# VHH binders against Putative methyltransferase YMR310C, part 20

Target 1, 317 residues: Putative methyltransferase YMR310C, of Saccharomyces cerevisiae (q04867)
Amino acid sequence: MSSTRKFKKVEKPLSQTRHYSLCIPTTLVSDCRNLSQITHKVYQVAKFASLFNVSEVVILEDNSQVDATKKKISTAKLILALLQYFVTPPYLRNTVFNEKFRPYLTAASKLPRLSTLPFTRYQKQDHGRYREGLTIKMQKPTLARKKIGKVFKQTKYINIGKSKALALQSQLVPINARVTIDTITRKIVSPQEAYGDFTGLDSQYGYYTRIASSFTDLFMKGPLKEGYTQSVYVPLTTRDTSIPELSSLPTAETNPHILLVFSTWDTLARAFKLDQDQFVDCQGPQEFFDAQLPCPVSNSDVADAIPMTLTTLSTVF
Key: E = the ipSAE of ESMFold2; O = the ipSAE of OpenDDE; V2 = 0.75 times the mean of E and O plus 0.25 times the DockQ between their complexes.

## First folded at step 9 (VHH; framework vhh_sonelokimab_d1)

Design r3 (from m2 with G53K G108A; at its last look DockQ between E and O 0.09; V2 from the best seeds 0.00; counts 0 for: pae O 5.6 > 2, placed apart)
Fold by OpenDDE, look of step 9:
Structure r3 (fold): chain B 317 residues (1-317), chain A 122 residues (1-122)
Amino acid sequence: as target 1 above (317 residues)
Amino acid sequence: DVQLVESGGGLVQPGGSLRLSCAASGFTFSNYAVGWFRQAPGKEREFIGAISKSGKSIYYAVSEKGRFTISRDNSKNTLYLQMNSLRPEDTAVYYCAAQRFGSLKPSAYDYWGQGTLVTVSS
């Protein structure tokens, strides 16, 4: 009589009072000489983003640096892929990432796993009850009918990094979907149920990632329906702007989502100028920010700026 | 349903003051920049001012700078317009509007109120 130890669901705390999105420029890796260096810098970003439970990392593409050299992959896409790679469970990486990205992920594969990721934070406490998975196609039953197989758009099978796929109980889900699974009940659960407030946006394993190809994209194409609660400029250089200094943050009652834009002013100005025709009566990028923070680092290193800024925000505000 | 409801309009004498309010509902007010517009009879709608999501940044039309003050209370989902030293030329329907775009400048507002009439007359 296998005593199905009814593992009591552990309620996860919702202690996060503010949500952060980080905007990082592609210039993050401008000083890098090789893929390994790029990978390490991006890893630092991923590490701190995960540590501070960042909801989103936005990559601002600097179109001025578009090296005419037929690079197989844009810098923004590379950064995106790496960021995504670091938040993807190892057992899903081969399935999630296309073979075309494998050459770019070699250095990344050698780096330590992020222990602060949502699906790792409670692993011991939950004894592995909750697991990230990818839904997979149903194995064609061998023998039956040659009917030109209506590509079943739905499946009950989930790759959870085990030798056998997990079969969902009484649920069908789209194929190739990332899901959080209760391995005991064999049901899909919300990331919030599984990991509390240590989640990115909705079904994300961690932070959500996107590329902003323009200044407009940064502010208008975010994942949030109603946009960001506040936009804060975090300078990477000591430059005076007309943006007021940050004095307060929205209270927890409003569930604020704050966009932190790490950039040089010149980068933002260029991006703005490129999109100037999209704006009516705007004088500059300063009109898109609610406040600014002091320059946290002297050498414009975004990877160092992020933890400093986030620490400041957690302690001062 | 998203609603912006202006209030506080009415008749006021020249030199007088009036405070308009705009009550927002049906959306997360604190995620939107909000602003005031007005439209006089036979004239185009004109921008008065806008305030950022946090309330830290405020922009005014050049013509109204110094007489009008915009503020917001996110806890009350309310936008305010304090108007001082009112003139007959300030007679108009006053509108509040909200936008989720990062800019404080009027470009594309997502939501508009129905307006409140302000009449400045002796």
Scores: ipSAE 0.024, ipTM 0.385, lowest interface PAE 5.6, mean pLDDT 84
Fold by ESMFold2, look of step 9:
Formats: structure tokens, sequence, C-alpha cells
Structure r3 (fold): chain B 317 residues (1-317), chain A 122 residues (1-122)
């Protein structure tokens, strides 16, 4: 009696009551034998990070494993590019990711869009007031600028995925920056003003991504000035670490930012050694964690552990 | 009534040394990791280093390698910062802080001192 039903469901992300950062090691793809397997593993991470409104995904480098995929870019850079791709609106992808990256993104382009992101939730509202954009070079620089031939670092023009770039009212902004635009007032707005607390971080469309090259980079190079309110180790195998078991999280009203480190101990130990000149008599990575969670299975995959952990934290704590 | 009080700041010539102290009261000092921060005029507060609750393990920020030494005496509820080879760029207000979790992470310090001014100039 009914016509063909829609195949893609619009999903809302979890309401943001605490800020989470996920640390994932490059070894999460060590068992992957080709680019397609790597892409699907990273997609699972992106999917659940987006569903739970995760603020940041940090890639911890671990170069102990041979890259069986025979790709020319590092594993960390590949994971970074894939994570960024999945939270980039489709209409910006060709501008953000140049042709050099296309061989690495072919499997990703075939995967479903993340239904929890604003572009998917507003697909029937393409002409809505708020839209993501990328700042681009001026379309028609002034004659004076063309005469001197200098490279311009700033622009008023924003690629919003329409036939014509949007011009800001009276501002110049750095080129190649992701922005959220009020298309009626033609000004930059915060993601929270545009989309509310179901869209991720206040200042970012989706999660932030970065690479940590060493253990202390994980703690010192984060996006927040005040850093993490609590650091929690999420083990992938059972072992004794002397880290206290998690008993509580800060009250949601204090707006806490929790770092969750999904890793084997060996990866942490290798990263820790790279910073050994900064330590005096430190016994190991355990001294940087406030708490740990139990490992419910003999061996846990990072991509599986993420939704299990986030569900537990959002419903039990 | 938790209190952290820094002392030992002052004027020093370039190349000189100072030893800062931080006296703690109103909490069980030996259950806390403690650390030093500083804030130069017009700049954000920056982490110098932290020392574990037992005093055995120390973490230093890369920018301060080799010139500063952190120590503590739990019997006196006191944290110390020894600063050597001082430069004008070290001019800042220096703060001690305590972290209830006891970890060496450089964030989420619960208790802060008022700060002590260190000026390095000729």
Amino acid sequence: as target 1 above (317 residues)
Amino acid sequence: DVQLVESGGGLVQPGGSLRLSCAASGFTFSNYAVGWFRQAPGKEREFIGAISKSGKSIYYAVSEKGRFTISRDNSKNTLYLQMNSLRPEDTAVYYCAAQRFGSLKPSAYDYWGQGTLVTVSS
C-alpha cells in the first residue's frame, strides 16, 4: 500500500553532557590487510565518535608494526585523513582533499554519510540558515592585488557548496579554514549557535583530530587550555597496572573533559620512552592516569571498545 | 580551609638562581601530586612540571629542561622549585598547585596558590 521507503535514517547524536576525547593507537589497523579494511575500521571509529558527540580523536603513533598495505603515506596520516573525511560535508570534500589523496579515499567515498552530522540531519533543509563552509581565495581580487602578484592569506569568500561563493559582510578571514556561516546575516557563528548541543564541540563541526607523536604530546598538545579533567585508561587486554578503578566522573554541570585512552600497554610504553628525558624516576604510563576501566573480554578491538565504553559512561556514570 | 602559599620570589640578575617554596595546609599533602606553573605578562599560564605524591617521580615540560628542579618534603607539607641560569624571559608570576587524583597529568589542578613574582633583570 505504501511506496518505497527511505533507505537512510536521520539519527540524532547523544546530548552533550560531558566532553570526551578518544585516544586511539595507529596499531588499531595492524591486522588490516588492505586499504578497504583500514577504511572500514576507521569508519566505525568515526561513526561512534560522532554518535556520542565525542569532542576529539587523538591518534597515538606507534611505528612498531610493518605497514602491509604498501601505501606511501604513514599510517597515522592515513587514519587522520580518513577521520577528517568522514566529518567533512560531501560538498566540501573535493576542495578539502586534493587529488593526491584520492587513491587513499576511494573506499571512504563509497561508505554511508554519518547520519548524526548536521549536513545529514538537515538534508531536506539545504537552504537552511546555517551552513558549513571552507574559506577560499578571493574570486576576483582587486586590481591592485593582481598587479603585485602576491599570495593573499585572507579572504571574505566562503565555499558553502553552492554555485556562488558566499561573501562575508565586512570581515577578512584566513584561507583554508572551516567555518560555520549564518547565510542570512553573512557572518561566522559558532557551531553551538547554529546547531545546538547535539552537533559536537562548540567550536568545531564534528570531532577535532590530531596526531600525538609521543606520550606527553597526548596531554600537552590538546585543544583545551585547561586540559583534561580526568584521564582514563581503557585496557584492551586484562593486566595489572596499579591504576585505580574508575569510581566516579566529575559532575556534568562542571563541563568536564575526559580523556579515554584505548590502547595496549605496549603501545603506551613505547610512546612513553620517547619522552624519557622529561621524566625523573617515573615508573611508566600508569602515573599519568587517574583511573582505568575493566577489560570485559580477553582481547578487545579498539573499534568495538569505543561504543561499549561510551555507553557505559553515559548510562552508568 | 585549603591553602597553598608561595614564597621566595624577588628580583634576580640574569644567570642567577632562586629557590621557591610552597607551603600547604588544610588537606593531606602526601595524597596529592603537586606542580609548578608560571604566567608571564600578557601570556597564558604555562606548565613547568609536576611531582608525584611520594616525591619519587617527576615530569618536566620540554621548555624547562635542565634549568629547573622540582622537589617536595611531605613531612613539612612543602613543594620546592629550584631555578638556575635565570633569563629575563623567566620573569613571571609562579604558582604552585595540587591535584587530587595524584597523577602527573599537567591539568585539572584543584588547589592553587596566590603566586610569587620572579623578576629577572639587570
Scores: ipSAE 0.715, ipTM 0.900, lowest interface PAE 0.8, mean pLDDT 82
ESMFold2 (binder alone), look of step 9: mean pLDDT 83; pTM 0.850

Design r4 (from m2 with S52R F101Y G108A; at its last look DockQ between E and O 0.14; V2 from the best seeds 0.00; counts 0 for: pae E 7.7 > 2, placed apart)
Fold by OpenDDE, look of step 9:
Structure r4 (fold): chain B 317 residues (1-317), chain A 122 residues (1-122)
Amino acid sequence: as target 1 above (317 residues)
Amino acid sequence: DVQLVESGGGLVQPGGSLRLSCAASGFTFSNYAVGWFRQAPGKEREFIGAIRGSGKSIYYAVSEKGRFTISRDNSKNTLYLQMNSLRPEDTAVYYCAAQRYGSLKPSAYDYWGQGTLVTVSS
């Protein structure tokens, strides 16, 4: 009589009162000489983003640095791929990332796993009840007639890093979809159910990532239905921007989502200028920011600025 | 259902002042940038100004800077437009609108009110 230990579902707390998006420029890696250095810097960003439960990392592409050199991959795409790699469970990485990206992920594969990721944080507590998976095509039963089979766009099978795929109970889902699975019930659950408020954005297993190719993309093409509640400029250099210093943050009652933009002013000014035609009667990028924070360190690396900023926001505000 | 309802419009003499209000419902007001537009007869709709959800960032049309003031009260889900030193050329239907990201382009606004008429005449 196998005592089906009724593992009591542990309710996950929703303690996060503020959500953060980080905007980082491609200049993050401008001083890097090789892929390893790039990887390490991006890893630092990923580490702190995960640690502080950041919802989104936006990569601002600096089009002024478009090295005419026929690079196989843009800097922004490389950063994106690396960020995504670090939030992907190891057993899904080979499936999620195609062979094209493998050469760029070699250094990343040698780095420690992020222990602060949602699916890692509660692993001990839940005894592995919740697991990240990727839906896979149903294996054709051997005997089924050659009907020119409608490529079933749906499946009940999920790769959860085990030798056998997990079969869903009474659900069909699209193929090649990332899902969070309750391994006991064999049902797909929301990340929120599985990991509480440590999920980033909805349906994310960590921070969401995107590339902003323009100033417009940064402020107007975010994933949030209701947009950012507040935008804060975090200078990487000491300059007068005429932006007021941050004095307060929105209260928890408003479920604020704050965009933190880590950049030099020159970078933002250039990006704005390129898109100036999109902003009627706007004097400059300063109008898009509600406040600024002090430059954490003179000539600070974005990777260092992030934890300093996030710590400050958590302790002061 | 999302609603934006303008009020406070009417007849005012040149040099006078008027305060418009826009009451919002059906969405999380504090997460949206909200702004004012106006459209005079036979003219295109023009941007007056907008304010972000936090209330900290305010955008004004260059032509209206100094005479018009935009503010919001998130506790009341209300947007305000204080208009001073009104001129006959300010005669228009005034619209409030809401958007996600604080764009200055009318096309970027998701929700619009029905408008309130402001007539500046002697």
Scores: ipSAE 0.018, ipTM 0.369, lowest interface PAE 6.2, mean pLDDT 83
Fold by ESMFold2, look of step 9:
Structure r4 (fold): chain B 317 residues (1-317), chain A 122 residues (1-122)
Amino acid sequence: as target 1 above (317 residues)
Amino acid sequence: DVQLVESGGGLVQPGGSLRLSCAASGFTFSNYAVGWFRQAPGKEREFIGAIRGSGKSIYYAVSEKGRFTISRDNSKNTLYLQMNSLRPEDTAVYYCAAQRYGSLKPSAYDYWGQGTLVTVSS
């Protein structure tokens, strides 16, 4: 374990016993009539995903309904941008999100910060030894670096949300990368070293996000090369699926990664149809799930189902 | 740990037959699609065919239809490949692989054996 000092963050994230990925459908926002309603719904997903230290949120496309919000970007891309926004430090949001997305983020900027993320607490933005940063392009490279041709791809300068950029001691790093900085040593450090336990994938702090347009995308194109340890269907409506009831979860010593798929069956069927021919004689979506949970109420909203499910898994299983 | 172990490879004359076996352990064999792949020297690994956990549904690559037969015995956790009318171009290392979802793509298979060499020559 890293050593502690009085300048370090006192609050640590809760320890995880298992890693969870949430799959949410784009129909999450189908009952939303405007961008503000969409933003509030996605905020609740981000809030509970952060609270329970969820490692990944996957957005499953379901384009079966007309979009009443009349926006120029797809529903999946909007949800993705909002989820990413909520785990981006406030002082970096203006530089991370380009002008194309800023109109879609106006309502999000007015919502409360997620206090379970140490870099989004108001006081921690401006205090402490460790800080989140974004690598930025060098404006006046040295003549030696200009001659070698690395000037426009690498940098030692980090935007840490202050008036002056921080210069790394001796490192050159790719531009436009999110990093955690030890402001005393001026070195890049892992989120684990800075904040204690890490959250997310590959020692990244905060959940990872991606879009899946098909079953291949959902189950096989995630950040884990070997796939998920267990996949669990979390129904939003009651239906007989032939998937067995969940009776146990893998133990923590196996480092399990569990996919929780919050969906109606019709959404799964449409996604499966898109690439069913890529699977050896597969009879339907049910063959992708090891277990299912009972539907807690008829016609559940995914934003409500997430905290119900995660509470059950953390306290019962 | 999970293991897949191929056996039955060797030297065979053209026109001959050979039966490969793949013993599986460390996972619930009957729940997995299992298949055969091969890799000739200097070539990419290619799909031969696969069979789902029920043992009734088999998919073959088009070029291998009629010469190769895939089967499985879930009670013995074993996958088989019967190869008939062998040709010199069938010379390769033969691999068994298992995948929960039965993808046709090699990159999607979770478990691989170390391979068994089949040589077809005079």
Scores: ipSAE 0.016, ipTM 0.423, lowest interface PAE 7.7, mean pLDDT 77
ESMFold2 (binder alone), look of step 9: mean pLDDT 81; pTM 0.828

Design r6 (from e8 with D112Q; at its last look DockQ between E and O 0.22; V2 from the best seeds 0.00; counts 0 for: pae E 7.0 > 2, placed apart)
Fold by ESMFold2, look of step 9:
Structure r6 (fold): chain B 317 residues (1-317), chain A 124 residues (1-124)
Amino acid sequence: as target 1 above (317 residues)
Amino acid sequence: DVQLVESGGGLVQPGGSLRLSCAASGFTFSNYAVGWFRQAPGKEREFIGAISWSGKSTYYAVSEKGRFTISRDNSKNTLYLQMNSLRPEDTAVYYCAARTFKYGSLAPSGYQYWGQGTLVTVSS
């Protein structure tokens, strides 16, 4: 059991030879009539992003749509909250998401867990050795007790979703931090130590999420450690562009991070228009893509296109 | 046969100015975005700024806004970095890089061609 090989779960995500980021537009939910439909659409995105070990999901705002004053949360923020919810351990959800978000998460709480994530899988089966936790602040000493543990910003106590907090053996850590715990040794371990390379970007559990409010935000402000080495347009409708068809992907030697942009052309054109003064020598969005994939149907839904595209990239290219 | 060669590095006093050059050869320079990066001792390589293929669009690291200016002369196949108000923290090896795409990237991994670097030392 203690070998050089990685421990693997029953259903494992795809091993990372290439890093993928998915860009999805807020128009993903434009045909949805209620929260339940929105939640199911976003769940499908989360499901396949997790299965294919996608590093990041970026939400591109469609700036032609004014945020409705009839609801407090923008469509982009709603999608973001749902994506984050699906990769949060169930026993931490009430702590991580404040009370104001709970009405928006009602339908999500009834959907199946993402079995590809290690902290959701073994919780069902056997409460395995490793658990995710949140570091918590302990109560200050009373007037009758002084000169005891006065580190207000550090703690040895971890909320692991049980009636009593777990106490670390000999570690003090900052409060309000997500941590991975070896429950046998009562020590914090890295996600890589606990789960291997089947974790999200850096210190993330599952995919990283962000909102891109502009074309610059999408293409120029990628993840902090690695930016995008290549961008691929994945059209949702048929349209002629000057973007070359995808023929190959970068070699593993570069450890590439590929941005896949699932969008209609009109959505990209609108986002580009808002930033076009930064790119005075650019004729349009087409100049920001290294390649494109064919659109096999006249109209495609993002939720369907994601698994089709990821399957193709992992099996054909 | 692609080559990028930085020059113009050296010793400069705090508050001084320095202009770096990067001479390109072995490719059609005017089709490529180019950028400047630096690496201080014990630090990771960090982005300074980039300029598009035509020279009309520039982007700078937030921390370097206003002190550094990137320019290019496509007729001379040369990229420039003008550095003003230099501080000891600017001491680093400075690299130019070219990308087989028309617009720059913030990440070093987005660039296919690199120079060997030129040392800039800011001390009194």
Scores: ipSAE 0.017, ipTM 0.398, lowest interface PAE 7.0, mean pLDDT 77
Fold by OpenDDE, look of step 9:
Structure r6 (fold): chain B 317 residues (1-317), chain A 124 residues (1-124)
Amino acid sequence: as target 1 above (317 residues)
Amino acid sequence: DVQLVESGGGLVQPGGSLRLSCAASGFTFSNYAVGWFRQAPGKEREFIGAISWSGKSTYYAVSEKGRFTISRDNSKNTLYLQMNSLRPEDTAVYYCAARTFKYGSLAPSGYQYWGQGTLVTVSS
């Protein structure tokens, strides 16, 4: 009589008082000479984003650097793919990422796994109860229902990195969907249930990622319906921007979502100028920022600026 | 208690102008984006425009661009709506609203605080 040790469901804390979105420019990798260097820089971003439980990483595309070189992939897309790769469970990577991206992910595959990801943080505590999965097509129905034509749009089978797919007990879900699974109950659960507040905007794997192709996209097309509570400029160079220094952050009562924009002023000015016709009575990008932080590092790499900034925000404010 | 109180509504002839005011109290007005909405009888509440916390950035519905101007005075905790070239179709209850999120949804659901509204009637 195998004593099915009823593993008690452990409630995960919701201790996060602030949500952060990081905006990083494509210039992050402008000094990189090869794919390996790019990969390492992006890995650093991913590492700290995960460590500080960042909700979102936004890639601001610098359209001024139209690399005339017919690159097979844009810099923004490459950064996006890498960021996504690092938050994807290893056993799902081959399924989630198209073969087209494999050449760009070679260096990434050699880097250590992020231990701070939601699905890794509680793995020991929960004894692997919660697991990330990808839904897969239903295996050929037995003999009877050969009705030829109906492309099953739903499935109960989930790839959870085991030799056998996990079958859901009472749920059908769309094919090729990312899901968080309770392996004991064989039910889909919310990321919040599984990992508490260590979920980037209710995403399964960690931080949400997107590309902002314009200044407008950065501020107006965030994942939150309500938008950002506060925008903070984090300069990568020392310059007078006429933006006030950060003096306070919103309190938890307002469920604040703070956008941190890491950039040179010139990059923001260019982006603003391209979209200036969309704004009424705006004189410059400074009007979109509530405050600025001091330049954390002279000639700072975004990758170095992120942990410094996030630490400062956690300790000082 | 948080309050938004609209004023300045009334009867106006077509082609006329009207200035609405919204007085805010009970919260730090300067930390909020604020905007104007209107609702005609039997219609959904529609966005007119909004202004950023600093008063430097304004957004307007495409349909109202050029006729309506939004401004604010943070020292007076007051939001304004200047309406020019008014039309009968502009007849509605006009609402002031405030939100803590400075950048994002223009939908009514994105606004935390609402006034009671002021009626504007455009009729000959």
Scores: ipSAE 0.016, ipTM 0.365, lowest interface PAE 6.4, mean pLDDT 84
ESMFold2 (binder alone), look of step 9: mean pLDDT 82; pTM 0.842

## First folded at step 10 (VHH; framework vhh_sonelokimab_d1)

Design u1 (from r1 with S107M; at its last look DockQ between E and O 0.89; V2 from the best seeds 0.77)
Fold by ESMFold2, look of step 10:
Structure u1 (fold): chain B 317 residues (1-317), chain A 122 residues (1-122)
Amino acid sequence: as target 1 above (317 residues)
Amino acid sequence: DVQLVESGGGLVQPGGSLRLSCAASGFTFSNYAVGWFRQAPGKEREFIGAISGSGKSIYYAVSEKGRFTISRDNSKNTLYLQMNSLRPEDTAVYYCAAQKRGSLKPMGYDYWGQGTLVTVSS
């Protein structure tokens, strides 16, 4: 058929001059006593990261103390799964998260959807032309491929949460990738084309999430080819460091990407020690930060510090 | 006028050594952290290591530790990269770079040299 169905466009969020990545430590949940408390804490992170259109959330592992919670999954992987869950459209959640995650996601399924995400905004207007999908292996693999045990790396099939997978017209794409689909043309489009200028790491909408196992992994193992233009320490407690106070941020013309590290110093020091073989006479984590922000209280929580910091950066700088 | 100029590149046999220099001008060299990067044909640019303004603190990428040594001489405004036990895989254009904020982070460098070619033939 030649006729195009009428769909309303998704409203674009306001443009931003700078892109931010947040680093949060696994110890943000160390005071949590059950999965419900962990889920709520991570939800607050997801909520404010989405509200401020944050590009990336990096989880810095710190396993110095693990509270007594019943779980068979590492704290970092749990936080990762929860952060990803909150930016996954409800219709893709069964595909993205296998059965072993279901016990960990019960409380998350009962929390409000993040209204700032385009695929959750204006629910009755989800007749939209653009839809989030997950690339999946061929819907009906041949016997020969099953016999060989070969994992096909490309596909034309996209799970869009309907009874049948959507087939791309003539395009093959990597399997297990989150994509944005123009459902009218049956083509993959950029999140920017579909939703405007506010996208995560250009390949998907919503913040990108990763785990950093050590201090240098925080900087070196990110998805950005050119990396962060500036690194900023956001202290959770007052402590005398030698890091200069933040006085300015790069202008929008340079397309800056700022790493904000929300952590206690002790967490950073522990992560730093894991990389000692890469350092010669380095005095500590302070040597890797371009600037720091003042700590407005003697002791703050990561989930509270995020909106306070992002508000300050948006309104003052 | 800020400038970084690499020198010392060239053809070297496998197992050999080479010392690269980077001459800096137009800024107070000792206030800047400086580092080395390389880009092999068809590959993305790769961080090698960085050294603090004072020359005291050095950070190396894991894959290059032990074979490469970074140093600087602030009296000569010069950064050095000593490369030993060279392999054909080390063939690349080598760049020096400087960060005006002075941190050892492996990215976000403000000033770049033009690069010097190192070829390691078998």
Scores: ipSAE 0.700, ipTM 0.888, lowest interface PAE 0.9, mean pLDDT 81
Fold by OpenDDE, look of step 10:
Structure u1 (fold): chain B 317 residues (1-317), chain A 122 residues (1-122)
Amino acid sequence: as target 1 above (317 residues)
Amino acid sequence: DVQLVESGGGLVQPGGSLRLSCAASGFTFSNYAVGWFRQAPGKEREFIGAISGSGKSIYYAVSEKGRFTISRDNSKNTLYLQMNSLRPEDTAVYYCAAQKRGSLKPMGYDYWGQGTLVTVSS
């Protein structure tokens, strides 16, 4: 009598009623002297983002720091790559990250894996049924190479860290897509279905990452169709510059998506100024924020500010 | 009940001008930031611009800056969109929206109108 242990559907803890996006400036790593230090700081951000089930990390590029040094990679791209690296399953890292990024990921590879990621939580219980994958191009049989045919933008093949790609059953998906796969049914599933929890928006690997190249990009290029319900400024206390008071604390909304912008005022002011052509008589970046939180840390370290802020918000709501 | 009603849409020739209006009721109009959006057939809704509750500050999407002008009359509870140099690509349903938080962010709007169709065609 083979006791089919009914895998108790781990009742999904009540879907996080709140989604957070974190905006961090490239100045996060301005005090870093080497790649290792950068890596460690970004790791801290990744760690807390994953711990608090952050949906998105946005990197605000500070164009004023364009290091004239012909760096092969911009600071924003480096941070992005690192953030992505930490939420990428090890068996997919070589597939996800091309060779050009390898030199920048060496320090990252030595850091502990984030244990708070959805795909790390339930792997043991599901005996590997659910796996993260990357969709890959269909290997055309060698003979058909000659016809410069229609680059298929869709595929049924998924790299799941095995020698052989998994073929989806009766489904085509875009190439280079991150997906969660039921290896038994050979179907793409939601992270929620697979792991019982989800880290915010349909993110397969913990949190989404993007670069905001301008102040307005912070708001305009988000992945969410509905956008952010609230934008909150979280000041990083630099020197004596009086940060303009923003209006009250975030109000309780149904399923809010809150953008938390961690920055010095000067950084935001600079970014805002760069987009001045889009503004008529705007006084400053304060007009784009719904609220301001108190400065959580005296030392203006974003890595410290994030957990403090998120913890505070978790107690208020 | 909160209501936003767009008007002024219609058919216009390329290069033409059109002025849209949005009449607001059921809330304190001056306390809200209000903005314009549009949605073309088969495309996603696009932000055009927003104006602060006081009417002093305006934010335009980069694509529309220079051709479109947003204004408001709080005494009439009305938002306006002046559109100049219209192009076929401007063909869309235009929506007004209101945001209770009062910020100029191009998202998180609380109230929406039903929209008015603007067709730019020769």
Scores: ipSAE 0.841, ipTM 0.951, lowest interface PAE 0.4, mean pLDDT 87
ESMFold2 (binder alone), look of step 10: mean pLDDT 85; pTM 0.869
ESMFold2, look of step 11: ipSAE 0.662; ipTM 0.877
ESMFold2 (binder alone), look of step 11: mean pLDDT 85; pTM 0.861
OpenDDE, look of step 11: ipSAE 0.801; ipTM 0.931

